VHH binders against Methionine aminopeptidase (map). Designs and how they scored, part 33

Target 1, 301 residues: Methionine aminopeptidase (map), of Saccharolobus solfataricus (p95963)
Amino acid sequence: MTEDELNKLLLAGKIAAKARDEVSLDVKASAKVLDICEEVESIIIENKAFPSFPCNISINSEAAHYSPTINDEKRIPEGAVVKLDLGAHIDGFISDTAITISLDSRYQRLLDASKTALEAAITNFKAGLSIGEIGRVIEKVIRAQGYKPIRNLGGHLIRRYELHAGVFIPNVYERGLGVIQSDSVYAIEPFATDGGGEVVEGKSITIYSLKNPNIKGLSSRENELIDFIYTRFNYLPFSERWLKEFSTNVDELRNNIKNLVKKGALRGYPILIEIKKGVVSQFEHTVIVKGDSIIVSTKSL
Short names: E, the ipSAE of ESMFold2; O, the ipSAE of OpenDDE; V2, 0.75 times the mean of E and O plus 0.25 times the DockQ between their complexes.

## First folded at step 15 (VHH; framework vhh_7d4b_2)

Design k4 (from j1 with F104W; at its last look DockQ between E and O 0.93; V2 from the best seeds 0.75)
Fold by ESMFold2, look of step 15:
Structure k4 (fold): chain B 301 residues (1-301), chain A 121 residues (1-121)
Amino acid sequence: as target 1 above (301 residues)
Amino acid sequence: QVQLVESGGGVVQPGRSLRLSCAASGFTFSYYDMGWYRQAPGKQRELVARISGSGGSTNYADSVKGRFTISRDNSKNTMYLQMNSLKPEDTAVYYCAAGRYHGWGLYWDHWGQGTQVTVSS
């Protein structure tokens, strides 16, 4: 990678870490989910970056992929275990990071499981190491604390404007996944649970991305929406909350999105829920592999 | 080496049944969500059914609900599709796939070569 690309990755990481650390203090019972996520996104924009995806707030057994909708009234419940997942980009150079906040002290050990697993994974992370061995490290830490890692959800390779570039970083041991590459960017995100250790899709879809801009038979308005999405977000995920400039009629906007998903132009990301409704914790950093060294771009400042 | 091998396809009359199998090797089968896709001539590949790694959750395309049943036996590294009340529109090549969530989307990491199912008089 060039020095300019590295500097953009580092700056995107610092901005995401700043947003994460400042906004986590506002995760309290009765706080509106919308206020929390808009604060994250505002900090990122005020620091001259863009959100790399809509801010996620996933509560209790929800593991991932809830972002507030327009005029969302959802509030943090008493005793909630809250995953705050966010990221920033500069010219498509991405950061991705997450933290869990528990409003119920009985879950501190569950948080410690995924947090310590992340720390152990980073300590072992190096070019040439088998990717499956990272999964072994994460699995060992989580199971030693009496919890299960989530085995069908994990970290990923990141490339420019490509949040998921086809390489899986597991939370359990597995052979045959190849090796960690130098000059590469990865998200490492252990998930721990007191449930069954796998996720399934729920009904709610609040996050979308461009899938195929070349679908034929779209209306003029639908093509305008596709162009709007591509120009502002490229192939990165987006929220309906970011489309208000395109249309002031929320019901019309939602119908357009639904139709574009049905026609294959957009992809939706349903919420992911722990299969036995166990509580889920997550901690995540973005790491840059440069030469023989590792840089944690999202480390606290 | 990762391998997914479909079997059980063939030519059957409308209203009859077929059972497809997908034998898996070279990866930890129980860690993966499994799916059956199909592709009719001139059509795009479509998801028919999906089953979680543990077998505890299943999903079906509307066109096959009530007629098809997906299942898996993790002790045999095998996924199945029981296809009842077959219709001519079920004619397609059927593919098995294995995947996991790469942070965000379900990605189908592995695919089989396919088995032909033809429903005709």
Scores: ipSAE 0.747, ipTM 0.884, lowest interface PAE 0.9, mean pLDDT 94
Fold by OpenDDE, look of step 15:
Structure k4 (fold): chain B 301 residues (1-301), chain A 121 residues (1-121)
Amino acid sequence: as target 1 above (301 residues)
Amino acid sequence: QVQLVESGGGVVQPGRSLRLSCAASGFTFSYYDMGWYRQAPGKQRELVARISGSGGSTNYADSVKGRFTISRDNSKNTMYLQMNSLKPEDTAVYYCAAGRYHGWGLYWDHWGQGTQVTVSS
């Protein structure tokens, strides 16, 4: 890892943290989720970075991957537990962070479970440590609070222009997952719930990514869209909201996206729902491992 | 160390049934979503069925709904695919897979070697 690369990672983290900390204050009942996410993304852009992915705003039993669509009228309900998940990148050097806001004081302990778990994970995070041990730490904290960790959703290795570069960081102990590597970047994101402790795919898809730009048999317009996507987002996730410059016809755009997913050119990411409809909390930081040291790039300013 | 071993494949006539098994080892089975994929000659690999870690949720490809049933026994580290009313178009190599959500989508961390299923009159 060069000094230049590190600086870009750190700046990306700082920008994401800024957006997170500022916009999280706007999470309130009856607020439009679209307004929240657009503000997040706007702050990132204004600070000369790009979103790593579309801003996620998942509510209650929604664990992850809800991002507003074009003209989305969804609003935050009373008493909601809201997960705000966002990231910024500079030249493909990525940050990823999340925070949970509860509009119901009864869920404060649930928030504390994942938040404390994240802190504990970071405290123990070091090169050479078995990745499964991080899972053990997270699991212990969450269970001690009387909640369940989500077993099949967790952190991950991050590479340049590669948000999910493999290497699962679990919320439960598991052996044989390898060891934390120096000169690597990880997202640590404990999920806690009062439900079953696993997520399933919902029916709705609001986030996409380029899967195969070389699919044959596409129309000229479909190929143009693929080029548009690749040029702007590479293989990073995107929202239909970000394609407005390509087409102002929303129905046409959605149809093209749907067809490209069907044809295997694009990948769709379903919303993830807690299996027993339990309420979910999440906190997330990006951690840079440099030798025997770690840097939390998305820490609050 | 990690192994997924498929069994139960073979040659059957249309309308008959087969039951595939996938024996898993080397990882915590119940923490993973499991799935069956298949790949026919000249075609892309496609998801056939998926089951959550606890077995509480299942998904099927439209082409097999009502005919195939995915299940698992976590005490035996084994996943199953009951295939009824088999059709020639079901002919393929069937693969067992184990995966988790690495932030966004389901990523299949482990794959079996596959087992051949041939449906022919």
Scores: ipSAE 0.637, ipTM 0.845, lowest interface PAE 0.9, mean pLDDT 95
ESMFold2 (binder alone), look of step 15: mean pLDDT 90; pTM 0.906

Design k5 (from j2 with A103G; at its last look DockQ between E and O 0.86; V2 from the best seeds 0.81)
Fold by OpenDDE, look of step 15:
Structure k5 (fold): chain B 301 residues (1-301), chain A 121 residues (1-121)
Amino acid sequence: as target 1 above (301 residues)
Amino acid sequence: QVQLVESGGGVVQPGRSLRLSCAASGFTFSYYNMGWYRQAPGKQRELVASISGSGGSTNYADSVKGRFTISRDNSKNTMYLQMNSLKPEDTAVYYCAAGRYHGFGLYWDHWGQGTQVTVSS
């Protein structure tokens, strides 16, 4: 990792943290989720970065991966537990962070479970440590609070222009997951729930990414869209909201996206829902491992 | 060491049934989503069916809905695929996979070597 690369990672983290900390204050009952996410993304852009992925705003039993669509009228309900998940990147150097806001004081312990688990994970995070041990730490904290960790959803290795780089950071202990590597970047994101501790796929897809730009049999317009996506987002996730410059016809755009997913050119990411409809909390930081030191790039200033 | 071993493949006539099994070892089976993929000659690998760790949720490709049933027995670390009303177009190598959600998607961490299923008259 060069100094230039590190600086970009740190700056990306700082920008994401800024967006997180500012916009989280706007999370309130009856607020439009679209407004919140657009503000997040706007702050990132204004600070000369790009969103790593579309701003996620998942509510109650929605664990992850809801991002507003074009003209989304969804609003935050009374007493909601809201997960705000966002990231910024500079030249593909990615940050990823999340915070949970509860509009119901009864869920404070649930929030504390994930938050404390994240802190404990970071405290123990070091090069050479078994990744499974991080899972142990997270699991212990969450269970001690009387909640369940989500077993099939967790953190991950991050690389340049690669949000997912093939390593899973679990919320439960598991052996044989390898060890934390120096000169690597990880997203640590404990999830806690009062439900079953497992997520399933919802029917809705609001986030996409380029999967295969070389699919045969695409129309001229489809190829044009692929080029548009690749040029702007590379292989990072995107929202239909970000394609407004390509087409102002929402129906046409959605049809094209749907067709491209069907044809295998794009990948769609479903919303993840807690299996027993339990309420979910999440906190997340990006951690840079450099030698014997770790840096939390998304830490609040 | 992680292992996924498929079995139950073979040659059958159209309309017949097969039951595939995937025996898992070397990881905590119940923590993982399991899935069946298949790859026909000259075609891309495609998802056939998936099942959540607890077995409480299943997904199917449209092409197999109503004909295939995915299930699992966590006490045996085994996943199954009951394939009924088989068609020639179901001919493929079928792969067992284990995965979890991270980075927005379900990523398959482990794969079996595959088992051949041939449906022909």
Scores: ipSAE 0.872, ipTM 0.935, lowest interface PAE 0.5, mean pLDDT 96
Fold by ESMFold2, look of step 15:
Structure k5 (fold): chain B 301 residues (1-301), chain A 121 residues (1-121)
Amino acid sequence: as target 1 above (301 residues)
Amino acid sequence: QVQLVESGGGVVQPGRSLRLSCAASGFTFSYYNMGWYRQAPGKQRELVASISGSGGSTNYADSVKGRFTISRDNSKNTMYLQMNSLKPEDTAVYYCAAGRYHGFGLYWDHWGQGTQVTVSS
């Protein structure tokens, strides 16, 4: 890792933390999900970075992967447990962070479960440690507070322009996952629930990424959209909201996206829902492993 | 050491049934989504069916819906694919896969070596 790369990672983390901490104060009943997410994304852009993925708002049993669509009218319900998940990048050097805000005091202990699990995971995080031991720490904390970790969703290795670079950071103990590497960047994201501890895919798809830019048999317009996506977002996830400059005809745009997913040029990411409809909490930081130490790039300023 | 070992393939006549098994070891089976993929000669590998770690959610390709049934027995670390009313188009190598969500989509971390299913007259 060069000093320049480290500085970009740190700045991307600081900007994400700023957006997270400022916008979380606006997560209230009746607020539009679209307004919240656009505020996050605007703060990131105004601070000279780019969103590393579309801002997520996931409510109650929705664990992850809802980002508002064009003209989205969805609002935060009374008593909601809201996951705000966001990130920034500078030249592909990524931050990824999330918090849960509860509008119902009954869920404070559920929030504390995932938050405390994140703190414990970070305290134990070091190069050479078995990745499965991080899962053990998270699992122990969450279960001790009377909840279940979500076992089939977790954190990940981050590389330049790769939000998910293939290494899984579990929320439960598991052997055989290898060890934490020095000079590496990881997202650690405990998920806790009062449900069954597993996510399944819902029907809604609001987040996409480029999968294969070289698919044959596409129309000239479809190829132009692929080039637009690659130029602006590389392989990072994106929202249809970020494609309005390409096309103002929303129905045409959505049809092109659906066709490109069907043909394998794009990948869609369905919303993830707790299998028993339990309420889900999440807290997430990005950590940089440098030598024998770690730096939490998304730590509050 | 993670292993996924498929069995139960073979040569059968159209309209017959086969049951595939996938024996898993080296990981906590109930924590993983499981899936069956198939690949016919000259074709892309395609998802046939998938099942959640608890068994509470299943998904099927349109081409097999109503004919194939995926199941799992977490006490035996085994996933199954019951394949009824087999057609020549079902001829392929069938692969077992295990995966989790790495933040977004389901990523298949582990794969078996495959078992051949041939449906011919």
Scores: ipSAE 0.702, ipTM 0.861, lowest interface PAE 1.1, mean pLDDT 94
ESMFold2 (binder alone), look of step 15: mean pLDDT 90; pTM 0.905

Design k6 (from j1 with F104M; at its last look DockQ between E and O 0.92; V2 from the best seeds 0.83)
Fold by OpenDDE, look of step 15:
Structure k6 (fold): chain B 301 residues (1-301), chain A 121 residues (1-121)
Amino acid sequence: as target 1 above (301 residues)
Amino acid sequence: QVQLVESGGGVVQPGRSLRLSCAASGFTFSYYDMGWYRQAPGKQRELVARISGSGGSTNYADSVKGRFTISRDNSKNTMYLQMNSLKPEDTAVYYCAAGRYHGMGLYWDHWGQGTQVTVSS
């Protein structure tokens, strides 16, 4: 990791943290989720970065991966537990962070479970440590609060222009997951729930990414869309909202996206739902491992 | 050492049934979503069926709905695929996979070597 690369990572983290901290204050009952996410993404862009992925705003039993669609009219309900998940990147150097806001004081302990778990994970995070041990730390904290960790959803290794780089950071202990590597970047994101501790895929997809740009048999327009996507987002996730410059016809755009997913050119990410419809909390930071030290790039200033 | 070992494949006539098994070892089986993929000659690998870690949720490709049933026994670290009313178009190598959601999408962390299923008259 060069000094220039580190600086970009740090700046990306700072920008994401700024967006998170400012916009989280706007999470209120009856607020439009579209307005909130657009503000997040706007702040990131105004600070000369790009979103790492579309702003996620997941509510109650929605654990992750809801991002508003074009003209989305969804609003935050009364008493909602809202997960705001966002990230910024500079030249592909990525940050990823999340915060949970509860509009119901009864869920404060649930929030504390994941928040405290994240802090504990970070405290123990070091090069050479077994990744499974991080899971143990997170699991212990969440269970001590009387909640369940989500077993099949967790953190991950981050690489340049690669949000999910193949290494899983669990919320439960598991052996044989390897060790934390120096000169690497990780997202740590404990999830806690009063449900079953497992997520399943919902029916809706609101986030996509380029999977295979070389699919044969595509129409000219489909190829144009792929080029448009690649040029702007590379292999990072995107929203249909970000494709407005390609086409103002929403139906056409959605059809093209759907077809490209079907053909294997794009990957769709379903909304993840807690299996027993339990309420979910999440907190997340990006951690840079450099030698014997770690840096939380998305920490508040 | 992580291992996924498929078994139960073979050659059958149309309309017949097969039951595939996937024996898992080297990881905490119940923490993973499990799935069956298949790849026919000249075609892309496609998801056939998926089951959550607890077995509480299943998904199927449209082409196999009503004919195939995915299940798991966490006490045996084994996943199954009951394949009924088999058709020639079901001919493929079937792969077992184990995965989790790495922040955003489901990623298959482990794969088996595959087992051949051939449906022909």
Scores: ipSAE 0.831, ipTM 0.920, lowest interface PAE 0.5, mean pLDDT 96
Fold by ESMFold2, look of step 15:
Structure k6 (fold): chain B 301 residues (1-301), chain A 121 residues (1-121)
Amino acid sequence: as target 1 above (301 residues)
Amino acid sequence: QVQLVESGGGVVQPGRSLRLSCAASGFTFSYYDMGWYRQAPGKQRELVARISGSGGSTNYADSVKGRFTISRDNSKNTMYLQMNSLKPEDTAVYYCAAGRYHGMGLYWDHWGQGTQVTVSS
């Protein structure tokens, strides 16, 4: 890792933390989900970065992967347990962070479970440690509070323009996952639930990424859209909300996206829902491992 | 240490059945979503079916729905694919895979070496 790369990672983290901390204050009953996510994205852009993925708001048993659509009217329900998940990048050097806000005080212990698990995971995080031991730490904290960790969803290695670079950071103990590497960037994201501890895919797809730009047999319009996506977002996830410069006809745009997913050019990310419809909490930081030390790039300042 | 071993492939006539098995070792089987993929020569690898770690959720490709059934036995660390009413278009190498959601998406962390299924007259 060069010093320039480290500085971009640190700045991307600072910007994501700023957006998270400022916008979390506006997560209230009846607030429009679209307004919250656009505010996050505006703060990131005003600070000379770009969102590394569309801002997520996932409510109650939805664990992850809802981002508002064009003209989205969804509002936060009374008593909601809301996961706000966001990130920034500078030249593909990525930050990823999340917080849970509960509008129902009865869920505070559920929030504390995932928050404390994240803090414990970070305290133990070091180069050479077995990745499975991070899962043990997280699992122990969450189960001690009477909840279950979500076992098939977790953190991940991050690389330049690769939000998910192929190494899983578990929320339960596992053997055989290798060790934490120096000179690396990881997202650590405990999920806790009062449900069954497993997620499944729901129906809604509001987040996409480029999968294969070289698919043959595409229309001229479809090829133009692929070029637009590659130029603007590389392989990072995107929302239809970010494609308005390509087309103002929303139905046409959605049909093009649907066809490109079907043809294998794009990947869609369905929402993830707790299998027993239990309520889910999440907290997340990005951690940089440098030498014998770690830096939490998304820590509040 | 991690191992996924497919078995049950072979040559069969159209209309017949086969049952594929995927034996897993070296990881905690029940923590992983499992899937069957297939790939015919010169074609893109495609998802055939997948099943959640607990077995409580399944998904199938349109081309096999109603004919194929995915299942798992977590006490035996084994996933199955029951393939009924086989057609020549089902001819492919069938791979098992195991994965979890890395933040945003399902990623297949482990793959088997594959087993050949050939459906011909």
Scores: ipSAE 0.764, ipTM 0.891, lowest interface PAE 0.8, mean pLDDT 94
ESMFold2 (binder alone), look of step 15: mean pLDDT 89; pTM 0.905

Design k7 (from j1 with H102W; at its last look DockQ between E and O 0.91; V2 from the best seeds 0.00; counts 0 for: pae E 3.6 > 2, SAP .681 > .668)
Fold by OpenDDE, look of step 15:
Structure k7 (fold): chain B 301 residues (1-301), chain A 121 residues (1-121)
Amino acid sequence: as target 1 above (301 residues)
Amino acid sequence: QVQLVESGGGVVQPGRSLRLSCAASGFTFSYYDMGWYRQAPGKQRELVARISGSGGSTNYADSVKGRFTISRDNSKNTMYLQMNSLKPEDTAVYYCAAGRYWGFGLYWDHWGQGTQVTVSS
């Protein structure tokens, strides 16, 4: 890792943290989720970075991966537990961070579970440590609070222009997951719930990515859309909101996206729902491992 | 050492049944979503069925709904696929997979070697 690369990672983290900390204050009952995510993405862009992925705003039993669609009228309900998940990148050097806001004081302990777990994970995070041990740390903290960790959803390795670069960071202990590597970047994201501790795919898809740009049999318009996507987002996740410049006809756009997913050109990511409809909390930081030290790039300023 | 070993494949006539098994070892089985994929000659690998870690949720491809049933026994580290009313178009190599969500989607961390299923008159 060069000094220049490190600086870009740090700046990307700083920008994401700024967006997170500023916009999280706007999370309130009856607020439009679209407004919140657009503000997040605007802050990132205004600070000369790009979103690593569409801003996620998941509510209550929605654990992850809801991003507003075009003209989304969804609003935050009273007493909601809201997960804001966002990231910024500079020249492909990525940051990833998340925060949970509860509009119901009864869920404060749930928030504390995942937040404290994240802090504990970071405290123990070092090169050479077994990745499974991070899971042990997270699991212990969450369970001690009387909640369940989500077993099948967790953090991951990050590489340049590769948000999900493998290497699962679990919220529960597991053997044989390898060790933390120096000169690597990880997203640590404990999830806690009062439900079953497992997520399943919902029906809604609001985030996409390019899967195969070389699919045969596409229409001219479909190929144009693929080119549009590739040029702007490469293989990073995107929202239909980001395709407004391609077409102002929302129905046409959605139809094209749907067809491209069906044909295997695009991948759609379903919203993840807690299996027992339990309420979910999440906190997330990006951690840079450099030798014997770690840097949390997305820490608050 | 992670291993997924499929068994139960073979040659059957249309309308018959097969039951596939996938024996898992080397990882915490119950923490993973499990799935069956299949790949026919000249075609892309496709998801056939998926089951959550606890077994509380299942999904099926439209082409196999009502005919195939995915299940698991976490005490035995084994996943199953009951295949009824088999059709020639079900002919493929069937693969067992184990995965988790890291990022926006389910990523399959482990794969078996596959087992051949042939449905022919």
Scores: ipSAE 0.768, ipTM 0.895, lowest interface PAE 0.7, mean pLDDT 95
Fold by ESMFold2, look of step 15:
Order: sequence, then C-alpha cells, then structure tokens
Structure k7 (fold): chain B 301 residues (1-301), chain A 121 residues (1-121)
Amino acid sequence: as target 1 above (301 residues)
Amino acid sequence: QVQLVESGGGVVQPGRSLRLSCAASGFTFSYYDMGWYRQAPGKQRELVARISGSGGSTNYADSVKGRFTISRDNSKNTMYLQMNSLKPEDTAVYYCAAGRYWGFGLYWDHWGQGTQVTVSS
C-alpha cells in the first residue's frame, strides 16, 4: 500500500463518517427514506468523493440491501429500528460504514449487542489472526446479551473498486477461513437479532452492479447502458437513481436494467430479510491493516 | 479439508425417480445456504434448487418446480435432492454448493466434484 493510497482510504473514511454522523440525526418517524439517503449521497459528493454504493436504509427485520428507488415514497415508521449503511470512495479507494438508530428504547440492548461486538472485534483485529476468531469474538458478545448473530451475513475484504473482494469476515466462529492479511482493508459488520439469526432474500431489488460487460447479442442501446455504467461506476454497486443522465424515462430504464440482469450483464441484489422477521441491528467500520497496526478509517472525528 | 461429496447419480429411464445426496465436512454446515446446480454438455451451470441454512426457505428453477424437492439434515451434514418424473432434459452433471451472503450477494464458497445423472431410454 502506498502512502497516497492510504491517504485516499483515510479521507474516504472521514467523509463517510461525516455523512453517517450528520444524517443519522435526521432519521425520525415519517421522514422519507429517499430524502435520508440522498442527503448521505449529497454530503459525500459535496466533499469531493463519490458514494461507493447506494445508501442503504433497512428497517426492522430488513437486514440489508434496500436503497430508495426513483420517486420512492417509503417513510420511517413510528418506533422503527433503522440501519443506515453507506460508503465513499476516492479513485476507487473505498470506505464502508453503518449505524443503527432506534426510535424505540426497547431495542437499545439489541443495538448495544452489535455495537459492542464491533468494538470487541476491532480490539482483537490484527494481521495473522484467524478470521474465524473474529467471528468467535462477535458471536460471544452478541449471545451474551441474549441475542443471535446473523450467521449467513458478514463482513468482507475490500480492494480498489472492489467492495467485496473474496474474503468473508464472519459473525460466528468458523474454522478454515484463513488469516487476516497485512496491507489490506476489511469491513467488519456484526449483525444481531432477536429472531432466528439467518437472512433470506426478499422480493425487492434496488441495487445492481456490472457483472459481465462483454455479453454477446446485446442491442446497441443495451451496450450503451453497459458502457455508461462501466465508465461511471466501474464494478461498484449502483442505483437506478444514478442513471437519470442516461434516460429520464423511468419505465424504459427499469426495463433495460431488468433485461441486462436476465442476460447476465448485470447482477441484482435482493433485499435481505431476517428469516423469522426478528428485528436486526448492525454496526460497521472499515479497518485498514498496515504492518502490525490497524486504523479504523470510519471512526468519528 | 472442506469437502462436498455428491452421490446417488446414475442412468434412469424417463419418468423414473432418483435421489441425490451431498455429504459435507470441514465446515459448519448449518451456517450455509446449500444449492444444487447442474451443467449439461455445452451449457453453463444453472441453479436447480436452493435451501437456507435452517431449511426454512427453499427456491426452485421453473423447469424442476413440482418435480424436485430439496431438503437437508443438519444432524447428518447432508443435503438431498429428490428428483421425480425425470426427463431427458434433466441429464447433466449435478453439483452441490454451499454459500453465504457477504456484502450484497450470495457467494458460493464451496463446490463438490459433481455426480452424473443420465435420463435415457
């Protein structure tokens, strides 16, 4: 890792932390999810970065992967437990962070479970440690609070323009996952729930990424959209909200995206929902491992 | 150390049944979604069926819905595919896969070597 690359990672982390901390104050009953996520994305852009993925806002039993659509009318319910998940990048050097906000004090201990698990995981995070041991730390903290970790969802290795670069950071103990590498960037994201501790796919798909830009048999319009996506987002996830420059006809745009997913050029990411409809909490930081030290790039200023 | 071993493949006549098994070792089986994929000659691998780690959620390809049933026994670290009313189009190598969600998508961490199913007169 060069010093310039590290500085971009640190700046992207600072910008994401700023957006997270400022916008979390606006998560209130009746607020539109679209307004919240666009505020996050605007802060990131105003600070001369770009969102590394569409701002996620997941409510109650929704664990992950909902981002507002064009003209989305969804609002925060009374007493909601809201996961706000966001990130920034500078030249493909990525930050990824999340916070849970509860509008119902009954869920504070659930929030504390995932928050404390994140803090414990970071305290133990070092090059050479078995990745499964991070899962053990997270699992122990969450279960000690009377909750379940979500066992089929977890953190990940990050590389330049690769949000999810092939290494899983579990929320439960597991053997055979290898060791934490120096000169690497990881997202650590404990999920806790009062449900069954497992996610399944829901119906909604609001987040996409480029999968294969070289699919044969695409129309000229389809190839233009693929080129537009690659040029602006590379392989990072995107939202239909970011494609308005390509087409202002929303129905046409959605049909093009659907066809490209069907043809294998794009990948869609369904919303993830707790299997028993339990309430989910999440806290997440991006951690940079450099030599024998670690830096939490997304910590509050 | 991680192993997924398929068994139960063979040659059967159209309209008959076959049951595939996938024995897992070297990882915590109940933490993973499991899936059956198949690959016919000259074709890409396609998802046939998927089952959640707890067994509480299943999904099927349209071409097998109503004929195939996926199940798992977490006490035996084994997944099954009951294949009824077999057709020549079901002829393929069938693969066991285990995966989880990380970031946005289901990623298949582990794959078996495959077992041949041939449906022919």
Scores: ipSAE 0.427, ipTM 0.774, lowest interface PAE 3.6, mean pLDDT 93
ESMFold2 (binder alone), look of step 15: mean pLDDT 89; pTM 0.899

